# Designs tried in a protein design chat: VHH binders against UDP-N-acetylenolpyruvoylglucosamine reductase (murB). Part 19

Target 1, 297 residues: UDP-N-acetylenolpyruvoylglucosamine reductase (murB), of Aquifex aeolicus (o66805)
Amino acid sequence: MLFLKNVPLQNLTTIKIGGRVSFYAEPSDLKEISLCIDFSKSRDIPLFVLGNGSNTIFGDVRGLVVNLKNLKGFKVKEIKGKFFVEAFSGTPLKDLIRFSVKENVKSFYKLLGFPASVGGAVSMNAGAFGVEISDFLKEVYFVDWEGKLQKAKRDELNFSYRKSPFPKLGIVFKVVFEFERSKENILPKYEKIRRIRKEKQPINLPTSGSTFKNPEGNFAGKLLEKAGLKGFRLKNVGFSEKHANFLVNYGGGTFSEVVDLINIAKERVYENFGIVLEEEVKLIESSGSDGWKVLGA
Key: E = the ipSAE of ESMFold2; O = the ipSAE of OpenDDE; V2 = 0.75 times the mean of E and O plus 0.25 times the DockQ between their complexes.

## First folded at step 10 (VHH; framework vhh_brivekimig_d4)

Design r3 (from q3 with D99V; at its last look DockQ between E and O 0.01; V2 from the best seeds 0.00; counts 0 for: pae O 14.2 > 2, placed apart)
Fold by OpenDDE, look of step 10:
Structure r3 (fold): chain B 297 residues (1-297), chain A 119 residues (1-119)
Amino acid sequence: as target 1 above (297 residues)
Amino acid sequence: EVQLVESGGGVVQPGGSLRLSCAASGFTFSKYGMSWVRQAPGKGPEWVSYISGSGGKTNYADSVKGRFTISRDNSKNTLYLQMNSLRPEDTALYYCARVEGYVYGPDYSSQGTLVTVSS
């Protein structure tokens, strides 16, 4: 494993926007993850875990970005009619979705369309159509910030709407899912969701998914639309014409443009509805104290 | 402890008027924007109106624009909603909410005030 310096991050995010990070690494095993932790500690710089970059947008950042893409793959055991799937953190979620559909697994197919890794999805407790990824978790193996591999059961971990105990507890290494086979054919429902996403979401432009969380009793997309932000564009970035809660990069978009758009959106929605929108996407830049700053959080 | 108590609801005929009040306590009232939210039977919560802390900015849902007026008296820690030209579709439980991220729904501690518009 190499620690690369001054690495551009734009190609590591699904929206294709990002500045440069001081250090970048792609660990392939537990030892290398521990090495990354030591590296960051010894230099007193923050460490950011990157999955598929589907929920993160970077400015220029001082620190270490750890990409877990090399930790990929999953194993399946079938016991008493249940599937136990052990998946590494860097495994694309789509791979598990494919498996779940093939085996007619109940409900997991609803997570279709998430371009996240398993670890990323778990860290943000990804959810859609009434399910969250944490609903399927049995165990989580993670490397704590002392570099030690830990194990926790699902019932020992606190998940909520778009919240997880990670990365506070450490770096997700691998997880175990418990799946149940559906009594009915899930393919029609799967296809329905696929169609809905295709129709309602910008799948052909770089994006980071939902920009804002849904306020209780509302949908961020609806509020944004009502506020006149659907299709609103600032230079090379804008809110999608398909879905007002999706930022899209029309080519050459910048972190600054994203921040400006998000602020405009928050202001308009607040002024119109008295609702404070909360970002679902992570906007990462360096803090004054040389830490990671998540804008809006 | 933040407390919001709604009042002024009742039964009115279509075309009638009501004035709702919301008594606020437990926080600096003038520093917060306030909203009215309503929930009709069988429906989810619906945002109705917003007013800024100073009262300088107001906005309304399209469904009530031109008929409802939001106001506040910061000296009395009270939020108001003047409802004119009431319609049957305005029938709902009405809640006031302090602007604090999310719009509060009917499952919160506030009891709301019931407005029924019927002939």
Scores: ipSAE 0.000, ipTM 0.266, lowest interface PAE 14.2, mean pLDDT 91
Fold by ESMFold2, look of step 10:
Structure r3 (fold): chain B 297 residues (1-297), chain A 119 residues (1-119)
Amino acid sequence: as target 1 above (297 residues)
Amino acid sequence: EVQLVESGGGVVQPGGSLRLSCAASGFTFSKYGMSWVRQAPGKGPEWVSYISGSGGKTNYADSVKGRFTISRDNSKNTLYLQMNSLRPEDTALYYCARVEGYVYGPDYSSQGTLVTVSS
């Protein structure tokens, strides 16, 4: 494994916005993950764990970005209609969705359409249509910030709406899911959700997914639309004309433009409704002068 | 003070050849290992090849092994990449980088040179 210097980040995210990072590495095993941790600590620089970059927008990062893409693949054991799926954190979530549809697995198909890695989905507690990825977790293997492999069972981990104990606890290495075969044919519901996802995503524009979390008792997209922000454009970035809660890059968008757009949205929603929106998207920037820390924790 | 200037990129047909050069200045060239790194459109960075300061040790990514040859001329402070049997998937912006120890990776300190393998 090599540590690359001064790497542009825009092509490592789904929104295609990003500055440069001081150091970049793609570890392939536990020893290399430990080396990345040692590298960042010894240089007193921040570390960010990157999956598919599907909910992250980068500025400049004086630190280390650790991309887990080389940690991928999964294996399956079936016992009495239950599936135990062991997946490396860099595995595309869509691969597990494909498996779950093929085997008529209950509920997991509702997470279709997330362009995330397994580790990324776990680190944000990705959820849609009444389910969250943590509903299916049996256990997580992670490398703690001392470089040691740890195992935690689901009941030892605190997940909530768009909240995960990762990467705070460490770097997700692999996860074990427990799936159940459905008694009912899931294909009709899967196809309905698939149509809904196609209809609502900005098909021709880079995006990072949902910009804001839903506030309690309301929907961020509805609030943004009522505040006049559906389709609102600020230079090269804006909110989608299809769904106000999707921030899109019209081409050449910058981190600064994203920050300005988000601040405009927060101000208008607060002025109109007295509600303080909270970002779901991760906005990552650092100077390195703050010392060692885990970005996005 | 450290300067790395790539050249030799261009458009070639599949199966063709190109030779990239990297002119180095501002440091003792023979003291440092050197690498080529590439970034294809819409992809992340990919390490291509490494050569030690003396030139005695070389290494290649599996994707280019047998087709690409890294070399250096320490008397001219120049790094080379001979690229043969080029494929469309070799299309990328190619950078040379000074390696700072074996733990440290290449440095994207230059503009790079564009290689396009058409059709």
Scores: ipSAE 0.005, ipTM 0.432, lowest interface PAE 11.0, mean pLDDT 87
ESMFold2 (binder alone), look of step 10: mean pLDDT 83; pTM 0.837

Design r4 (from q3 with S35T N59L; at its last look DockQ between E and O 0.01; V2 from the best seeds 0.00; counts 0 for: pae E 14.8 > 2, placed apart)
Fold by OpenDDE, look of step 10:
Structure r4 (fold): chain B 297 residues (1-297), chain A 119 residues (1-119)
Amino acid sequence: as target 1 above (297 residues)
Amino acid sequence: EVQLVESGGGVVQPGGSLRLSCAASGFTFSKYGMTWVRQAPGKGPEWVSYISGSGGKTLYADSVKGRFTISRDNSKNTLYLQMNSLRPEDTALYYCARDEGYVYGPDYSSQGTLVTVSS
C-alpha cells in the first residue's frame, strides 16, 4: 500500500467535484487499515473513510482519505430459508441488489440506484421507499480507532434517519445482512422503482444524490421546487431540472459553487417556509489544525 | 407586471466608486432573491452578486469579492450595488434580476445601467 500525496479527489466522487487531499491510501486488508489509522495518528491529521464517494463533496482538505474500494466481495449462506450475506465494506451496493433480485429477496431491492458502497450505505443509513439499509443488518465488523477489529450486533447499534454510529465507532470493515425470500415475485415492484428513479431523478449527470434530508412531515425536493430552486444554476453546478433536491455538475463544477448553492437553497427555503434544511451530502473542507470541517454538521 | 429599473451608472476613473440602484415593482420584493449581472462589450453575461429576500445571505463572484457590496431596502423595493475600487475590466452593462432559478444571465427585459471605467 502506498500513501499518495496531494491527490485530486474530483474523480473519486460521483458528482466529480473535489479538491486535493494531503494523503490518500487504498488499503486491501485489515493490516493496511490499521496502518492508515497509525499514519493519521502519528501525523495528527484527520482520517476520512471514502466509499464510492456518492455522498461526499470535497474542497481542499488536510488529512488522509482512505478509500476502501479494494475491500470488496460477498459470500452467502442459506440457513433455514434465510440468506446471510457477508459483504466487505467496499462492495458496491449494486452487487448485493443484483443478488437480492435474483433470489427474490424481500424489500432490499428498494435500495436500487444508490451508487454507494456497502460501507458507505451503512454509514449514512441509506434508505428509500420505506426501507433503510439498517433494516437488513445482522451484525457489523468494524475497525475501531485503536486499530482493533470489533464486532457489534444490529441491536447494539443506534441507527436513525440518515444517521449511523459510523464513523464515530470506527471504520466499517464488513457486514452481515439477513435476507428473507419474498412470498411474492418482487420483479414487478423492482421494475416499478427502477422506472420511477429513471423518470424522477437525474441519472445522466454527475450527482451526489439527495442534497438535503427530508424535514419531518415534508419532502426537501418539494420545498425546493416551491421555493423556485428547481433548475437553479450557479455557473457549472445547479439543482437538477428533473429533481430539485439533486445537485448536478454540468462540467467543471467547483466546491465553492456547491457551497454557494446549498446556502442559497437553505436561505430561500427558510424565508419561504420557516424550515431549516439539513444537508444529507457531506461537504468537507480543511479546518486548520482542528481537522476537517463538515459544513452544516 | 414585473418591472426592474437600473440606475447609477456612469463614467469613472480606475479606483473610483459607483453605487447602482435597481427599483423593483410588480411583485412582492422581499419574497425574492435578487441578483446583479453584468455584460461587457463583446463578452457573455457574468454573474456578479446575489442577495436573499431578507438580505440575510449575500454572495459575490470572485472577480468582485471585497470590492462590491450588494444590499437591499425592502421598504423601498430597491436593490443596491456599491462598487468600490473599480477596474477597467468592470466596464459593462449592469442588470438587476429577480432570482428565477438561473443567476448567470441578465434580465433583458430591463435596460440596464452602463458602467465605464477608464482613464
Scores: ipSAE 0.000, ipTM 0.228, lowest interface PAE 13.5, mean pLDDT 91
Fold by ESMFold2, look of step 10:
Structure r4 (fold): chain B 297 residues (1-297), chain A 119 residues (1-119)
Amino acid sequence: as target 1 above (297 residues)
Amino acid sequence: EVQLVESGGGVVQPGGSLRLSCAASGFTFSKYGMTWVRQAPGKGPEWVSYISGSGGKTLYADSVKGRFTISRDNSKNTLYLQMNSLRPEDTALYYCARDEGYVYGPDYSSQGTLVTVSS
């Protein structure tokens, strides 16, 4: 493994916006993850975990970006119609979705359409159509911030809407899911949700997915549309004409433009509805060596 | 002042060959190992190859073994990468770097040279 210097981040995210990071590494095993933590600690710089970059927008970062792409793959054990799936953190979530559909697994197919890694999905507690990824977790193997391998059972972990104990506890290394085979054929329901997702996603423009969390009792996309922000453009970024809650890059978008657009949206929604929107997307920018760890998905 | 200048990139057809060069100055070239790193469109940096200061040890990424050969001429302060049997997936911006050991990794002080394998 190499620690690369002054790495551009824009091509490492789905939105294709990003500054440069001081250091970058792609660990392939537990030892290399521990070395990344040691590197961050010894230099007193923050460490950012990166999967597919599907929920993160970077500015310029003084720190270490750790890309878990080399930690890929999963193994399956079936016992009495239950599947126990051990997946490395960098495994694309879509691979597990494909497995779950082929084996007629109950409920998990509802998470289709997230362009995230398994570790990223767990770190944001990705959810859709009434399920969250934490509903399927049995246990998580992670490297704590002392560089030691730890295991936590689902019962020891607190998840809530778009909140996860990771990366606070450490870097997700491997997760174990418990899936159940459905008695009914799930394929028609899967295909219906797949069609809904395809119709409503911006197909031609880079994005980091949903910009804001849904407030309790409301929908962020509806609030943004009612505030006149559907299709609203600020220079090279804007909210999608298809779905107001998708911030898109029209080409050459910058971190500053993203921040400005998000602030405009927050202010307008608050003034119109008295609701304070909270970002679902992670905006990461830092300067100096502050000694804090800021991790993304 | 460490300077590394790559050359030899270009457009080739699949199955073709290119030879990249990296001219080094501002340091005692023979004292340092050297690497090639590439960045494909839409991907992060990927280590390609390493050669020790003396040239006695070489290492390759699995994706390029048997197709690429790293070498150096310490009398000319020049690093080379012979790239044979090129594939479209080899399309990338290629950098040479002075290796600072395991912990520090290569320094991206060069502008790189673009290799495009298409048509």
Scores: ipSAE 0.000, ipTM 0.265, lowest interface PAE 14.8, mean pLDDT 84
ESMFold2 (binder alone), look of step 10: mean pLDDT 82; pTM 0.833

Design r5 (from q3 with Y108W; at its last look DockQ between E and O 0.72; V2 from the best seeds 0.00; counts 0 for: pae E 8.2 > 2)
Fold by ESMFold2, look of step 10:
Structure r5 (fold): chain B 297 residues (1-297), chain A 119 residues (1-119)
Amino acid sequence: as target 1 above (297 residues)
Amino acid sequence: EVQLVESGGGVVQPGGSLRLSCAASGFTFSKYGMSWVRQAPGKGPEWVSYISGSGGKTNYADSVKGRFTISRDNSKNTLYLQMNSLRPEDTALYYCARDEGYVYGPDWSSQGTLVTVSS
């Protein structure tokens, strides 16, 4: 495993915006993850976990970014008509979606379209169309901040809308999912959802997905549209013409432009509706660490 | 001041060969293991190969094993990468890096030498 210095992050995220991080590593096993934790502690720098960078926008970062891309693959066991899928944290979520569609698994296909890793999806409790990834969890194997492998059953973990106990508890190493085969053919429903996401999302422009959480009783995209922000552009970033809640990079977008655009959106939505929007994307920038800390991707 | 200067990149057709060089200065070259690291346009870094300070031990990424050969000449303070049977997937900026006990420096994302395999 390499610890690389001064690594540019823009090409490690789906939005293609990012500064440089002090240190970067791509661990391939449990021992190497423990080495990353030791590296962070011994240098008194924060550690940030990165999967596909599908929900993160970086400025300049003083710390260690740990990319779990080399921890990938999954195994399947079928017991009594159920599938138990053990997936490493860095496994692309799309690989599990493909498996679930092929085996006619109910409900899981609704999570299609997230360009996330399994670990990233679990760490944000990714959800769509009435399901969340935590609905399918049986247990999580994670490396705690002392570098020790731990196992937690789903009922020992607290998930809620866009909230996960990770990375607070540690770095997700691998996950066991429980799937059930559907009695009905799920392919038509899968295709319908695929068309809906394709129609309403900016497929051709870099993005980090939904910018804001949906406030209670409302939809962030609708509020943004009514505030005149659908398609609104600030220099090299803007809100998509297809779905206002998708902040997109037109090329050469910067972290400061993203922050400014988000603040404009919050101000206009508050002025028009009295609603305070909350970010769903993770905005990461550090001026320095005066202590040890950990943030998720 | 540690300096590593890569050279030997260029444009090559698939199946071609290139030899990269890395001129080292500002440190006792023979005391350090060295690596080649590459970064394809728009992608993250990828380790390619390692050689020990004496040159007695080498390692390669699976993607290049059998096609690339790392070597060094400690009398000239130079690291080499012989790249044969080049593929379009080998297109990247190539950097040499000094092993500093799990940390590679200087700035691995600096200049590098560009290898383009196309047409």
Scores: ipSAE 0.013, ipTM 0.466, lowest interface PAE 8.2, mean pLDDT 86
Fold by OpenDDE, look of step 10:
Structure r5 (fold): chain B 297 residues (1-297), chain A 119 residues (1-119)
Amino acid sequence: as target 1 above (297 residues)
Amino acid sequence: EVQLVESGGGVVQPGGSLRLSCAASGFTFSKYGMSWVRQAPGKGPEWVSYISGSGGKTNYADSVKGRFTISRDNSKNTLYLQMNSLRPEDTALYYCARDEGYVYGPDWSSQGTLVTVSS
């Protein structure tokens, strides 16, 4: 494993925006994850776990970015009509979606279109169309910040709307999902969702998905649209013309532009509706002696 | 000060060959393992190959195994990467890195050496 210096992060995010990080590593096993933790501690620098970079945008950051893309793969056990799927954190979520569709698994197909890793999706408690990834979790194996492998059952972990106990508890290593086969053919519903996403979301442009969480009783996209932000562009970044809650990179977008747009959006929505929007996307920048700052957190 | 300077990149057709060089200074070259890493356009960084200080041990990424050969001349403080049977997917900026116990990667702020494989 290499610890790479001053790595540009733009190509490691789905929106293709990012500054440089002091150190970057791609661990392939538990030992190397532990090494990463030791590396960050010994240098007193923050450690950020990166999945597919589908929910994170970086500025220039001092610290260690740990990419878990080498921890990939899943195995399936069928017991008493249920599927137990053990998947490493770096496994693309789409791989599990394909499996779930193939086996006519109930509800999991609703998570299609997320360009996240399993670990990333779990960490953000990814959800859509009435389901959250935590609904399917049986247990989570994670490396705590002391470098020790831990195991927790789903009922021992606190998940909520776009919130998980990670990375506070540590680094997700692998998870076990419990799937049930649907009594009905899920393909029509799957295709319907696929069509909806294609029609309503900018799937062909670099993006980090939903920019803001949905406020209680509202939809961020609708509020943004009503505030006149649909299609609003600042230089090389803008809110999508297809969906106002999606920031898109038109090429050469910067972290600064993203931050500016998010602030503009928050202000306008507040002024118009009295609603404080909360970021779903993670904006990461250095904060001096305090390490990394997550804007909006 | 530790300094690594890559060279040898260029444009080559698929199936062609290139030899990269890395000139090292500022440290006892033979005491350190060395690696090549690369970054393709639009992609993240990728480890390519490793060679021990003595040159007795080598390792390769699966993507380049059988095509690339890492070597070194400790008398010249130079690391080499012989790239044969080049493919379009080998197109990238290539960097050399010194092993510091923790295998420290390259400084990506450097220019590296550009390899372009194109018909």
Scores: ipSAE 0.192, ipTM 0.652, lowest interface PAE 1.5, mean pLDDT 92
ESMFold2 (binder alone), look of step 10: mean pLDDT 82; pTM 0.837

## First folded at step 11 (VHH)

Design s1 (framework vhh_7zox_3; at its last look DockQ between E and O 0.01; V2 from the best seeds 0.00; counts 0 for: pae E 20.3 > 2, placed apart)
Fold by ESMFold2, look of step 11:
Structure s1 (fold): chain B 297 residues (1-297), chain A 118 residues (1-118)
Amino acid sequence: as target 1 above (297 residues)
Amino acid sequence: DVQLVESGGGLVQPGGSLRLSCVASGFTFSKYGMSWVRQAPGKGLEWVSSISSGGKTGYADSVKGRFAISRDNAKNTLYLQMNRLKPEDTAVYYCARDEGYVYGPDYAGQGTQVTVSS
């Protein structure tokens, strides 16, 4: 494993916006993950754990980005019609969705369309259509911030709407899911949700997905639209014409432009509705001056 | 401080050729090894080729016999001649200064896009 210096981040994310990071590594096993933790602590620099980069917009990062892409794959054990699926953190979520549709697994297909890794989905408690990924968790294997492998059962972990104990507890290494076959054919419901996603997602522009969390009793996209922000453009970034809650890059967008656009949106929604929007996307930058810490935690 | 500026990318047909250049400044170019690395869409960074300060070259297996790294210390310029290009070579190519064995390449450029497609 190499620790690469001064790495551009824009092509490591789906939105294609990013500055440079001081150091970058792609660990392939537990020992290499521990080396990454030791590296950042010994240099007193921040650390960010990167999956598919589908929920992250980077500025400049004086620190270490740890990309879990080399930790991928899953295996399945079936017992009495239940599936126990061990998936490495870097495994694309779409691979598990494909498995779940093939095996007629109930409920999990509702998470289709998240371009996240398994670890990324767990770290944001990804959810859609009344389910969250934590509903399917049995246990998590993670490397704590002292570099030691830990195992936690689902009931030892506190998840809530778009909240996860990771990466605060450590770097997710692998996850065990419990799935059940549906008694009814899930394919019609899967196809309906797929159509809904397709109709609301067909843009040709790089994006980080949903920009804001839905506030209780409301929808961020609807609030943004009512505030006149659907299709609103600020220089090289803007909110999508198709779905106001999707911030898009028109080409050459910058972190500063993203921050300005997000602040405009928060101000207008607060002025019109008295609602404080909270980002779902992770805006990651660091001067490095605060020493070691976990960015985005 | 350190500045590396890549150029020479573009769109080419399979089997075609491109020559990448990287102009270096802000350090004593002749004292350092240099590398090319690349990043394909949806993939991580991949080492492509290196050349030492003394001219010793190395290549990834995927490019051996097709790519040739060279340097001109008088012009502070690193080159990559890419022949018999394949669609799999499509990537952003970055020029990097090697800092010896401790931490691998040091990146400073924005990269240059190479696209191989019919």
Scores: ipSAE 0.000, ipTM 0.163, lowest interface PAE 20.3, mean pLDDT 86
Fold by OpenDDE, look of step 11:
Structure s1 (fold): chain B 297 residues (1-297), chain A 118 residues (1-118)
Amino acid sequence: as target 1 above (297 residues)
Amino acid sequence: DVQLVESGGGLVQPGGSLRLSCVASGFTFSKYGMSWVRQAPGKGLEWVSSISSGGKTGYADSVKGRFAISRDNAKNTLYLQMNRLKPEDTAVYYCARDEGYVYGPDYAGQGTQVTVSS
C-alpha cells in the first residue's frame, strides 16, 4: 500500500469540491487499515475515512484520508426465507439496492438515490421515506483505533437520526444485513420513489445531498425556502432551485463558498424562526490541534 | 456546552475491581446512547462498551464478562463496573456521547486513569 502525498480531493466527492490532503491511502485489507491507523498516530495527524464522498465536502486537510473503495463486494445467504447479506464497507450501496429490488426485499429499496458506500451509509445512518439503514443491520465489523477488529450486534450499537457510533468507535470494515422478502411486489413503489426523487431533487448537478438535518418538527428545506434561500447562489455554489436543502456546484465551486452559504443559511433561518440548523454534510478542514472542524465553529 | 466528567479511576492489582462514573451535562442525557472508550499510552482509542438510550448494552470481546455498563438518567451519570482487571486494561478511560466522530483527541471529558499493576 502506498501513502500518496498532496492528493486533490475534489474528484473524490459527489459535489466535486475539495482541497488537497497531506496523505492519502487506499487499503485493501485489515492489515493495511491497521497500517493507516499507525501511520496517522505516529505522525499525530487526524485520519478521515472516505466512502464515496457523497456526504463530505473538503477544504485542505492536514491529515490522512483513507479511501475504502477497494473493500468491496457482498455475499448472500438465504435462510428460512430471510436474506443475510455480508457486505464490505466500500461496497456501493446501489449494488445492494439492485439486489434488494431483484429479490423483492421489503423496504430497503427506499434507500435508493444515496450515492454512498455501505460503510458511508451506515456511518451516517442514511435514511429516507421512513426507513434508516440501521433498521436492516444485524452485525457490524469494525476496526477500532487500536487496529483491532471488533464485532457488534445491531442491538449493541446506538443509532439515531443521522447519527451512528462511527467513526468514533472505529472504521466500518463490513456489515451483515438481514432482509425480508416482501409479500407485495415492490417494483411499483420503487419506481414511484425514483420518480419523486427525480422530480424533487437536483440530479443533474454535483451535490452532497441534504445540507442540513431536519429540525425536530420541521423540514430544513421548507425553512430554507421560507427564508429565501431556495436558488440562492454565491459565485459557483448555491442552494438548488429544485430543493432548498441541496447545495449544488455550478462548476468551480470552492469550500469557502460552501461554508459561507451554510453560515448565511443558518443565520437567516435563526433570525426568521429561532431555529438552529445543524449540518448533515461533513465539512472537513484542518483546524489545528482539534483535527477537523467546521471553519468558524 | 456538552460536558462529560469521568471519575473513579485509580491503581489496582490484577484481579481487582473499579467503578467508573461519568457525569453528563449540557444535553438531554436520557435521549442519547453513551459509550466508554479507552486509550493506553502510545496506543489508539479502543472501544470498550456502549449503552443505548433504552438500556441495551454492548461490549468489546476483551472485556465481555468482566465489565458492566449502566446508566442513571435521573443523575445524568454513566457507569462502568470493571471486575477481574488485567494489566492490559491499563488506560485512560473516556466516556462519550454516541455520535459521529472524527478521529482525534476531541473528547468532551478529560478521562480517568486506570492502572492495573502488581
Scores: ipSAE 0.014, ipTM 0.236, lowest interface PAE 8.1, mean pLDDT 89
ESMFold2 (binder alone), look of step 11: mean pLDDT 84; pTM 0.864

